# VHH binders against F-box protein At4g00755: the designs that were tried, part 11

Target 1, 377 residues: F-box protein At4g00755, of Arabidopsis thaliana (Mouse-ear cress) (q8lg03)
Amino acid sequence: MDFVNNLDTDTSLSILSCLDDPSDIVRASAVSRSWRQFVVKYSLSKNLCLKLFHQLSNVDHIIETSNDRNGESSEAGSSSLMDTRLLEKEHRAFALLARGCMSSPIESCIADAIRASSTDNYPVESILNTLEKRDRIGRTPSYWSSTGQHKTTVPESLLYKLIGDLCLITEVSIHPFQAYFQRGHPIYSSHYVRFRLGHEKDNSPHYNNSQDKKGEPGKSSIESNYVWTYTSQEFSMAQENRLQSFQLPEPVLCIGGYLLVEFLGRVQTQEMDGQYYICVSHVKVEGRSLAKSFRVENVDDNGKFGLKVLSYNDPKKMEEMDAEAGQDMDAEAGQSQLRNLEQLLNLLHRHPLDVVDYVWPDESDDEYAESEDEAEP
Short names: E, the ipSAE of ESMFold2; O, the ipSAE of ESMFold2 at other seeds; V2, 0.75 times the mean of E and O plus 0.25 times the DockQ between their complexes.

## First folded at step 1 (VHH)

Design z6 (framework vhh_8fcz_2)
Fold by ESMFold2-Fast, scan of step 1:
Structure z6 (fold): chain B 377 residues (1-377), chain A 120 residues (1-120)
Amino acid sequence: as target 1 above (377 residues)
Amino acid sequence: QVQLVESGGGLVQPGGSLRLSCAASGFTFSRYDMNWVRQPPGKGLEWVSGIDSGGSTTTYADSVEGRFTIIRDNDKKMVYLQMTSLKTEDTAVYYCAKGEWEYLPTYSYEGQGTQVTVSS
């Protein structure tokens, strides 16, 4: 029995509007042509999507690749037929988007490190060191360091590109750096950390089109190139040598794919120069990336954007197929190995004698105390 | 390019049986859910049955449940509809339709279909 044809429109709409599960709406659209036309006509997938994530009301237009849909590139037909095609396109795109936001697995979402507000001893102590879960390579420390400051109130920041232009972010984790090679093993951290999510400004030069090296100090201010659409609360940083995880109160949909980590309130001075430093060994971001299904184009100053659909294949099923391939895992491992080798070569090339001449005491040893004891007759 | 070729229809008496076949090409068959859809004379399209990509889950319209069985063979890129206890109301052109996963039904049923006529 096709109840959509047997019941009045108001009754059918009331019944279908009570479906809170996206899969129920999709199943309804699969039952018959009449059910599908009803779901499309009344924009049920779009309305459910907007109910879940109001930011998606900022979709200005939807772009589908020709390979995903036959006849969608057709310009033929009456205005009524064209309206129907637009509603069908919206139905497909918003159904995929709702599924991605609710059902995509949580994964690591940093694609690249862009720049820091400052960097001491560039390129050795660059933001690039924060991409790996380590504080050393053999005997050589691995961390990002700000430049020294006399004032505790000078903030520092780290800028990252997220995987894809559309990401639902759930958690950011920061590992402060402990200088195990300095007397007293100081932790160079901040009192607070705050997160911002956003996009590149409309008509600004894209970072990917810049000739600047990754991690290198840019000539333009971060404020001049980016719009921050979300700013978190200030989270307290424990002054401890461990990965500290900061759960966002609600998952945040990032349109544009940029994350800024701000460090507020300097804590630790370096004995040698009396200046405050902020150092970080690792930054990790977890969330749901929609990169396999979508791209975001032309985000304007009002937050309006074009949504480009890359594939209508289920993102979860795509991951299962990628896992079965195995070759992609080898490629990722190879890229990580190349990055590690480049970091090591940069360290050895810039300071070969300093690296070779480093004398690292056992972790249990107090080098300063031992030196004082040895000095006495 | 997606191509679906239906076969196996014909004229049968009420209470008879038929097996419909659909040969698929132009896409990764084992990745997609498959469906049977029919169009009775003078009526709109009616969904009949669905089977998931792995063949573990099947669904049926109330009008055919207990009488029809959907099966697939991923190695042969075939989907079948075994019809038993046929009624005059089952008279229709039957189409094989490619489906995406649950959240994204995309239907490719531009084949010619196969005519099933149940008459005495």
Scores: ipSAE 0.000, ipTM 0.105, lowest interface PAE 20.2, mean pLDDT 73

Design z7 (framework vhh_8fcz_2)
Fold by ESMFold2-Fast, scan of step 1:
Structure z7 (fold): chain B 377 residues (1-377), chain A 124 residues (1-124)
Amino acid sequence: as target 1 above (377 residues)
Amino acid sequence: QVQLVESGGGLVQPGGSLRLSCAASGFTLSNYYMNWVRQPPGKGLEWVSGISPGGSSTTYADSVEGRFTIIRDNDKKMVYLQMTSLKTEDTAVYYCARSGVTYVIKGKYYFDSEGQGTQVTVSS
């Protein structure tokens, strides 16, 4: 149907604005030159993205690596040619963004651990231990622990940097820590968990220019350095030794790349001191990272930001190319080995004599406490 | 059956000495870190001292450092706590406890296989 040429602008816009799928907008733009020009002229790809993710209304300007500098230009001197180029630029960027959000593979999205609200026995029981799926390294338990508390109502939190500045988050998974080396194998967890997504405050990339080390408690509260744009419901935690997955009701677009995990309601005391602790062995975040296609620049206090386009290539094809390069280079296995080395070095610094005794442990060393429960007469 | 049997407690005057003994059976002692923990009257359990499986490494709570010595004899399946310069604050029931992976760090690691304990009373 060639109704775009034969109907008035208002009628044509009303019909095309009923398209709710980004792929349908892309297909519509391929039907004819007139349809493509209409899609561009009336910003249909941008309007659809804004309908799906309202946070995209905060895009102040678009930056391309090419010689197109629209979005940085002042209004003075804008011609109809410049207006057309701006609309074409917006169409390209928002069409790519929609495709990325809908079709990029779901992957693990944590880049780094930043800090915890508190840490017991730092650095042995630091947030860094939550980055790997394990509860022990040889004979040494691996987990994050809060400091002890007498009140059940004192919350704890863990702060993470996500892969890329734009990430569509679908699920957060938490593995509570079971103390297999203590009598009764207690699970130090919380009744509820809640998630926040956001960014650093204006012109202050704390992660990159921080004078404090990763995983250390800061002097300033987390709330004073970050802006939280999304807060989830409180999810109930089962008191079980397993990875528990919390699916967000709708995928959430994180602009700025920070995740806060909050633990609410303490459940388990330690017999030795009668205090409540919260311990976690692993945190995993799943989503669609847009890092290969986009970066976010200059997020201000009002949430406005610059959207930088890195590449218009198919994100799925780029992912497949990276996977093939990763197989040859073994980069991810190298990262896991580096983390194991860092944990060993942290433990050596904290307890040099203890580490020397078990750098080369026995094959059965991980089963000491558990063998007690089935001891034969 | 894993068993830990403590002995050697008693009444002692301030400044005196006692040696506590722990007899282990039902498991391979040389595979475990061994600890002494105590419970003062009306208070919770507190960690006192730990020793590595081979005996090469020992650790002590600040309150007992320089006064207590932990020793193990793997061949005899025995653990000892030599206490000197005893104070009234050392009055407690003393327990022998094994741990699988490392020493107690600020009381975080709660011990496996505590015995029935032995009473130490320091008074004049």
Scores: ipSAE 0.000, ipTM 0.284, lowest interface PAE 10.4, mean pLDDT 74

Design z8 (framework vhh_8fcz_2)
Fold by ESMFold2-Fast, scan of step 1:
Structure z8 (fold): chain B 377 residues (1-377), chain A 120 residues (1-120)
Amino acid sequence: as target 1 above (377 residues)
Amino acid sequence: QVQLVESGGGLVQPGGSLRLSCAASGFAFSSYHMNWVRQPPGKGLEWVSGITSSGGATTYADSVEGRFTIIRDNDKKMVYLQMTSLKTEDTAVYYCTKDIYGSWGHFDYEGQGTQVTVSS
């Protein structure tokens, strides 16, 4: 075809703007130099991305670090030449981004657990327990527990870091914890669950040494350090001991790589103390991580960010290359093994016999039986 | 090794009383919250009562509130359940449990339990 040369600009743009498939845009740019220049000049790959994900209008600049192309950015001699190079760079980056969002395989996307709004008996009943699909280790229950509350309206939340700074999320799954050791086997859950996706604030406190080892959990407000750019509907949580999957109506692009799970409306009191608790044994997130191709830099408080391209190799082809390299275990299996080891080490370090309590009893507690008689084993 | 040895169960008539005892060894008793749980015939495990490590606070299931009293003696490494006004519904095997993490409701039982039967 040669219609780009033979039709007026408005007609040609109208025809090419009907291309909704990233592969079709890339194919169009390969037909001839005229088609490529037209695709680049009118930013068709960028416009397709903006139609799919409006947040991509917040890309402030593009940084190329991959040497798969001619090279690292070189200083341009003229403004007109620089503008052309910038348009070509945008075309490359957004074409890769669109392909990643549409064609990358769906994978588990949680990289790490960051913190909870509250935690009972930290670190034993911490958010870290939710990373593995289990409710017990031997005879010891494994779950995250909020602190007790008298009001049903007090929300709780769990904060996770996703694999990579750019991740397309399709589904979140939650397994409530059933207390199989309590009367009636109560399920400590919420009426609703809601998901937020976002990034750290531009001037977040400098993370340096050891948040785990010094501070009390829940003292810092999650809201004070993060900006939430997406908020889901409230999904109804069935009061059942099973993994419950919540599919997002449309895939959501997370820029910045943070997920907040909010639990709304407490439903179960503990018979012993009459307080409401929310407990979770497992959280799973599925989506398309773009970590192999992209990073996000300098997300400001207005949502503007730099898009860094790490490699122009197709993300799916990169996965095939990794598989062909004879990996016996995938990254997910390796992460699970590492988490299992960390859980075991945490349990051994604390041990059931570890009586160290961060709560100092009031001035009336005079008899510290801190003598650990347990030297028999 | 953690050991909990329950005793004091038996056959009593409705309205009667029993005192259950639990002898603990193999852990720092005075540092753990202790609980009594029971399993009625053909039913699941249910929590009955709890006592903090210091003995400063106690809690009870609604079904036993005002009838049962939980007590501990840290020097003797003993926890007790004083049961009064016993009902047929109190028939169960009673287990003493330690709260491993200091969290109410996170417990494990190591003993064989003691049988309480309330029947005329």
Scores: ipSAE 0.000, ipTM 0.219, lowest interface PAE 14.6, mean pLDDT 74

Design z9 (framework vhh_8fcz_2)
Fold by ESMFold2-Fast, scan of step 1:
Structure z9 (fold): chain B 377 residues (1-377), chain A 121 residues (1-121)
Amino acid sequence: as target 1 above (377 residues)
Amino acid sequence: QVQLVESGGGLVQPGGSLRLSCAASGFTFSHYAMNWVRQPPGKGLEWVSGISGDSSYTTYADSVEGRFTIIRDNDKKMVYLQMTSLKTEDTAVYYCARETLQDYLKFHGYEGQGTQVTVSS
């Protein structure tokens, strides 16, 4: 009684293939059994995903969470029934994936800091300091520093793990570090910043051991262990003490969950040694994480991977449930507070990080501010 | 080239006193804060005390507060650490450093010899 039953297959396919909105495809599949079977049979959800993100053509197979249900389905004795089950599985997975990519909320997407290309005064001036929006803890400065270099052309990089193996990245923000405790308050930054997204290399025996240890001269350990599938333009860094946001021209789907931030062209020398340094106080990444719905397995050298579906529940409803469960304790705030305490304890017990600072006449009023806790009634 | 030369260490009994000296050269001394740091045998680096370029502000680690005094003479380009009521736990190699931990590590193993303080009976 609907137009799918009343029109020929070619005409119906032409009409339905013009639907670019995942919600329209879902509405079509909900109209009747014949509409749903048509959407499944002609892979409309999969085709929409491939139009939006070409990397999704590299999905080799789909894994659903219920391994015990595979035993109950062993009576499926016909090839036609197995083909139908495969198409339905693809429809479910790609419909969820399209919805996630288009409708999931924008959030902070860094899960962890992995390593830097170099670190001066490790572990005190480590990449871990960039995870929080601050340039100090009490009187102790908080930043990542590269090692010193005489040449302006030596690049530096910071490597991060993203929340989940599938993340749609929209924006990266960098706060350069201004050394408020040094004469002249220098900003140790770079002329340009560039972003790469990718995954770990295959963990097969030929990539481990001798190959990584015997890499070509001049290649970094980071380059030997990761495959970069996306590289951004070089964005200009303003030489200013502020958080600078770099919006990607189009949202980029990261498969594998790794982000590399590259700093190009050194600008500031240290008076003590005349060497160029790059220092960063904060790195923030915004995007749509699909971690609650998906995992990625076994990314090969050709970019092919297994897509594991964790849950078909509405991501918005899952977030509401998680927010209610965390109402008595904000797990993210608690984890951030614990990280701050661990950093402070490490700094106090391992290195001389309580420094005497002095304020020049052009310094901001923030340096004279006291904690309100002293004024408690 | 920045040079920092520490002196004044030695063997002293518990409860005794020592005065450490640091001679600085190669930079505008009065424009930089100066710090004392120490490394006990078999342990990591420990910050001890700091003084601002104009001597208007001093700070001390809790373990030495009230026992140690940091002073500087900008005309002579010297920073000093006056140590009193010394304890066995004060046994360490003592180094002077300009402003930051980064400054300290530029001298570690290259230019800063440090000065050994041993508190033993």
Scores: ipSAE 0.000, ipTM 0.151, lowest interface PAE 16.4, mean pLDDT 72

## First folded at step 2 (VHH; from n2 with T103E; framework vhh_enristomig)

Design n2a (at its last look DockQ between E and O 0.03; V2 from the best seeds 0.00; counts 0 for: pae E 21.6 > 2, placed apart)
Fold by ESMFold2 at other seeds, look of step 2:
Structure n2a (fold): chain B 377 residues (1-377), chain A 118 residues (1-118)
Amino acid sequence: as target 1 above (377 residues)
Amino acid sequence: EVQLLESGGGEVQPGGSLRLSCAASGFTFSSYAISWYRQAPGKQREWVSTITSGGSTNYAESVKGRFTISRDNAKNTLYLQMSSLRAEDTAVYYCARELGYYEPWDYWGQGTLVTVKP
């Protein structure tokens, strides 16, 4: 519609298609009303996002909240009016997505540990231990352990839930466990690790939680309940007691919020039984969460989903607003304390005498000293 | 294929004893922690006892001193010796192979009914 620009449509498309940064398309749309109309009409924000993150081709529709924008088209009108409203909605959503992918802060993206493929000495050596940067609690070791196997080819896996339905994952870090209490101080790593990102199958999570329990024979299992839409290369893992970081070749947009860590190739036997084990003290996942801006709804078997926009506020500014309100500090402290309590309860099942002494040593001394002082005539 | 088969349930009078067994197949029994759980009518399933692959045992407070968990790795069998039984112990008892914190067991049996007559 704007003829004052001196550029024809093909030339404008050629120029704008050279932009590699989604935020530059947003900036171009702010140059003038004519440029904005052009960006919207030709879906340039959407198309650049699709070039960067192929998973976004599975967005079936966009849902807006009534708080920031009206919902989907409110009235049927002429086909040209309905098309314009759809294109505007898509532009707003994908422009926000592009900003979130570029400007949301890098953070730890694991919300919960879900299950391991096997666990030795359950619950003491469970997947929960991998959530904290430590290899002991008091005198008790803190790590996840597989069961033993005589064959090196039996893999293991750890399943985690991410902090949001849309997370741009960049890096996974793993700390193998060194058994400092065993002769030779062996390190129980694997030869390789591999990462998968995906979602639960389209069972209703509400109904599934109320009706079927995970892990039951003939019922829910990891293979039957998850769809993996991304699988990484196999990364070589060093047999070293350190946090090892595995940068994904490109950032990956995880739709649906689940991570599977696979350990391939057992390396180290335990001297007492001659069996191979894999043991891990920490797993960390870094990326950018879009959870404050978006939700994923109704992921079907073909991977199609609805993208619900929660707020059009700047994701960086929203984080600052939450920090001003104190929510991040309270939530972080409460989450860490809850995780520590859960780990302590698991340790009580293995070493109740040592753990009991650890959790209540001060109470007996304080009570004894206070009662003696008060009772003196 | 993992299978857990409980047996040994039945009716007993208060103060009586029962020994439950759980026959395991389809996995390396000696490598897993195995637990007993129970579910009374209308209640949530509750943990009773766990024995680790290394033989360490733990018990819920409600059964401590009355129940003894053990395992025979040569027979792939888990046991629960119950004594001084009370009406409150009436439940279906399940054995389970333990896996992780959020999924404490990935396989469990169909259960064996223990009824302690009032």
Scores: ipSAE 0.000, ipTM 0.120, lowest interface PAE 19.5, mean pLDDT 72
Fold by ESMFold2, look of step 2:
Structure n2a (fold): chain B 377 residues (1-377), chain A 118 residues (1-118)
Amino acid sequence: as target 1 above (377 residues)
Amino acid sequence: EVQLLESGGGEVQPGGSLRLSCAASGFTFSSYAISWYRQAPGKQREWVSTITSGGSTNYAESVKGRFTISRDNAKNTLYLQMSSLRAEDTAVYYCARELGYYEPWDYWGQGTLVTVKP
């Protein structure tokens, strides 16, 4: 017997409001056609998403990749059939979104390094070096460095593109660089770090400078071309040679797919010139990416956007299929190799003769140890 | 093998001008950023100016507008044109090859003394 048909609306809503898990709403939708129609009619999937992530109130329409053949089901002059189709579309999209936000695996979410506010010895010490966990490639140090400053109050920033324009971010991790080749092995951290999440302003056919070279300093274009919808507290950073993790107080839904890392308060001078530097060997961002399921369209000045559904496949099943085929590992390996090639091309541009040792390092571990021993006696 | 030889130092009156040169050998000069540093007695060595392989220049605030760095890649020579000299500019000036701030700094010149009389 179908119990929804026997209850008034407020009692049915009270019963269904006990469902806090997106999977429970999906299961309720499968109990009977009457329960599914009730979940759709009263937008229970959408309301759960808004309860969990209020930023989703900015979705103003849903776009599907499948053709919408209204002529097959449309009756002239009837708006009730179109309203029913819109509610069903909305239900499918928000149910998928809720499942992705709760069930997608935690993964590294940086796709690309865009620019730094300053870079010493560009392009060799650029933001691109922060994408890999290492602090050296063969004998060459691998880190981003700011320019030097005599004042401790001059901040620096690093701008990254995330792997999708809809990501639920949980944690940012930063590894300050220790200059193992300098006396005293100084660590060039900052006092504090702060994170911003947001989106790029509208594409303009008359603004072509947005295609600046990767890794070049461009702080002024950062401030003018991005909207930051989330800004974290300042986190204290230790002057320690380790990956330091900064958990956000609550997961943050990033719409538009950009992260700015701000370094506040310089700590360490270089002995030779007496100037303060900030140097970073690695930045990692962890969260749940919805890139396989969704794309964000046309974020406007009020933050409203279209939510385009790319696939209604279960995100967990899609990742399991890709992992069993080895596709995720192959893609990550290929991305790392492309970053290595880009770094080598930057080194060749800067110092062609000195790069020969770096391009063809001996694969022996013994040569790496010998390189570390070549310090001044 | 890498050699950097500074010249052009000497005594000068306040407000005067002096041009320093650094002759480089033993490496591909055009591929490196080259810098001037200075050290006054009793003080730490401090950065003065850098010119990159691409010709971009940068200056310490204390010398900006008074000093000009340049390079002649055909002659493997770095220059520092100093104008409006002050007593505080008195130091030994060093030429240094840079790959990055944190790569080997072993390739300094022996320095050239600049003395600005009170």
Scores: ipSAE 0.000, ipTM 0.106, lowest interface PAE 21.6, mean pLDDT 74
ESMFold2 (binder alone), look of step 2: mean pLDDT 82; pTM 0.823

## First folded at step 4 (VHH)

Design a10 (from z1 with S100T L105T P106T; framework vhh_8fcz_2)
Fold by ESMFold2-Fast, scan of step 4:
Structure a10 (fold): chain B 377 residues (1-377), chain A 119 residues (1-119)
Amino acid sequence: as target 1 above (377 residues)
Amino acid sequence: QVQLVESGGGLVQPGGSLRLSCAASGFTFSSYAMNWVRQPPGKGLEWVSGISWSGGSTTYADSVEGRFTIIRDNDKKMVYLQMTSLKTEDTAVYYCARYTDYWGTTHYEGQGTQVTVSS
């Protein structure tokens, strides 16, 4: 039944506003010319998208094609025609955006490690070690370590770049480091962990600090160069040698592509110096990356941004094409090999004295051999 | 302004019980983990217990495990420490605390409440 032609606008809008799937709104726009005009005119795709993801209210403008950049277009010279084209553009962009947020596959979302608030024995014990699911490379431990502190209340943080500028984050996982080479096998962790999502500051006085070397410690750079638009609850860390998963109560849309992991409340002192340390062997982030379909431009200090549409093609089909290209060209394996080489070079650079060599009197080679044999692919 | 107001301390005999209360204001209480820390006479601050934002997870120092229970009421913005089987070494000023990021204060503490365990 074509009720859009037979009912008043308010009644039709009420009925169509009951659609909760963006694909159903797209299907409705295909039923007839009058349904399509109604869906576009009343911004149903945009309104549903904003209802599902409030953060998208910060979209200032949309860029999708070379035609959208033709402000000089001789399109009959009608402002009404230009308004219609804007509504059509919004319909397409927000329909795709909502589909991406609801239907894109859950995947690992960390693109890179940026910096830590502090690093002990830099660069050997850097944040770069947290990118791989391991706590050792052969006999040598692999982890990030903060510098030592006398106070339990001094926090630490790890900063990551996410895959793409627009990511819906569902879960963050942290593996604390257990010092298997020290007496008593202490776990250097925190009581709590908290997550922040955000973007780089626009035209910050310290913007040049964003060009700092990857993995290099920079507490002041983290503080001064980023805007945090989301802050999670403080989750309790179990004092256990395992990957611990922290599911966000609601999926959070990150605009700008940066994640900060904050560690609160130091737990464990080192026998050698009596100072508190926080150590992490692995960090993993899961969510829906929209990188294949969208880019974010010009995020200002108030969170307003430009949304650039890269493709209206199915992201799953694009993923299949990328997987085939990766298999044929081995580009993905090459990137992983370069990362492993970078971590190895960091480990070899200014090689520190191994604490186990001097302070663990009953340590055996069999312990390391068993750990190495457990290779977890 | 962030405020934490502790109460419920007093003099109690060894083996006795006390319930400490902390009233929080000035921040989104339900987003923060809450902690109890104590300072014995002539010693530094010692962390005692913690509770996650939802109350779903609790942790305790080895010295108080099995004797103390931390609970919270997010609607009332309260955190409590139920202390049983008190020992003379539990004598301290008890503070309610939350952690902050490094860009502010290292943690927030109230005025404290004195617990004295004496025969």
Scores: ipSAE 0.054, ipTM 0.609, lowest interface PAE 6.9, mean pLDDT 76

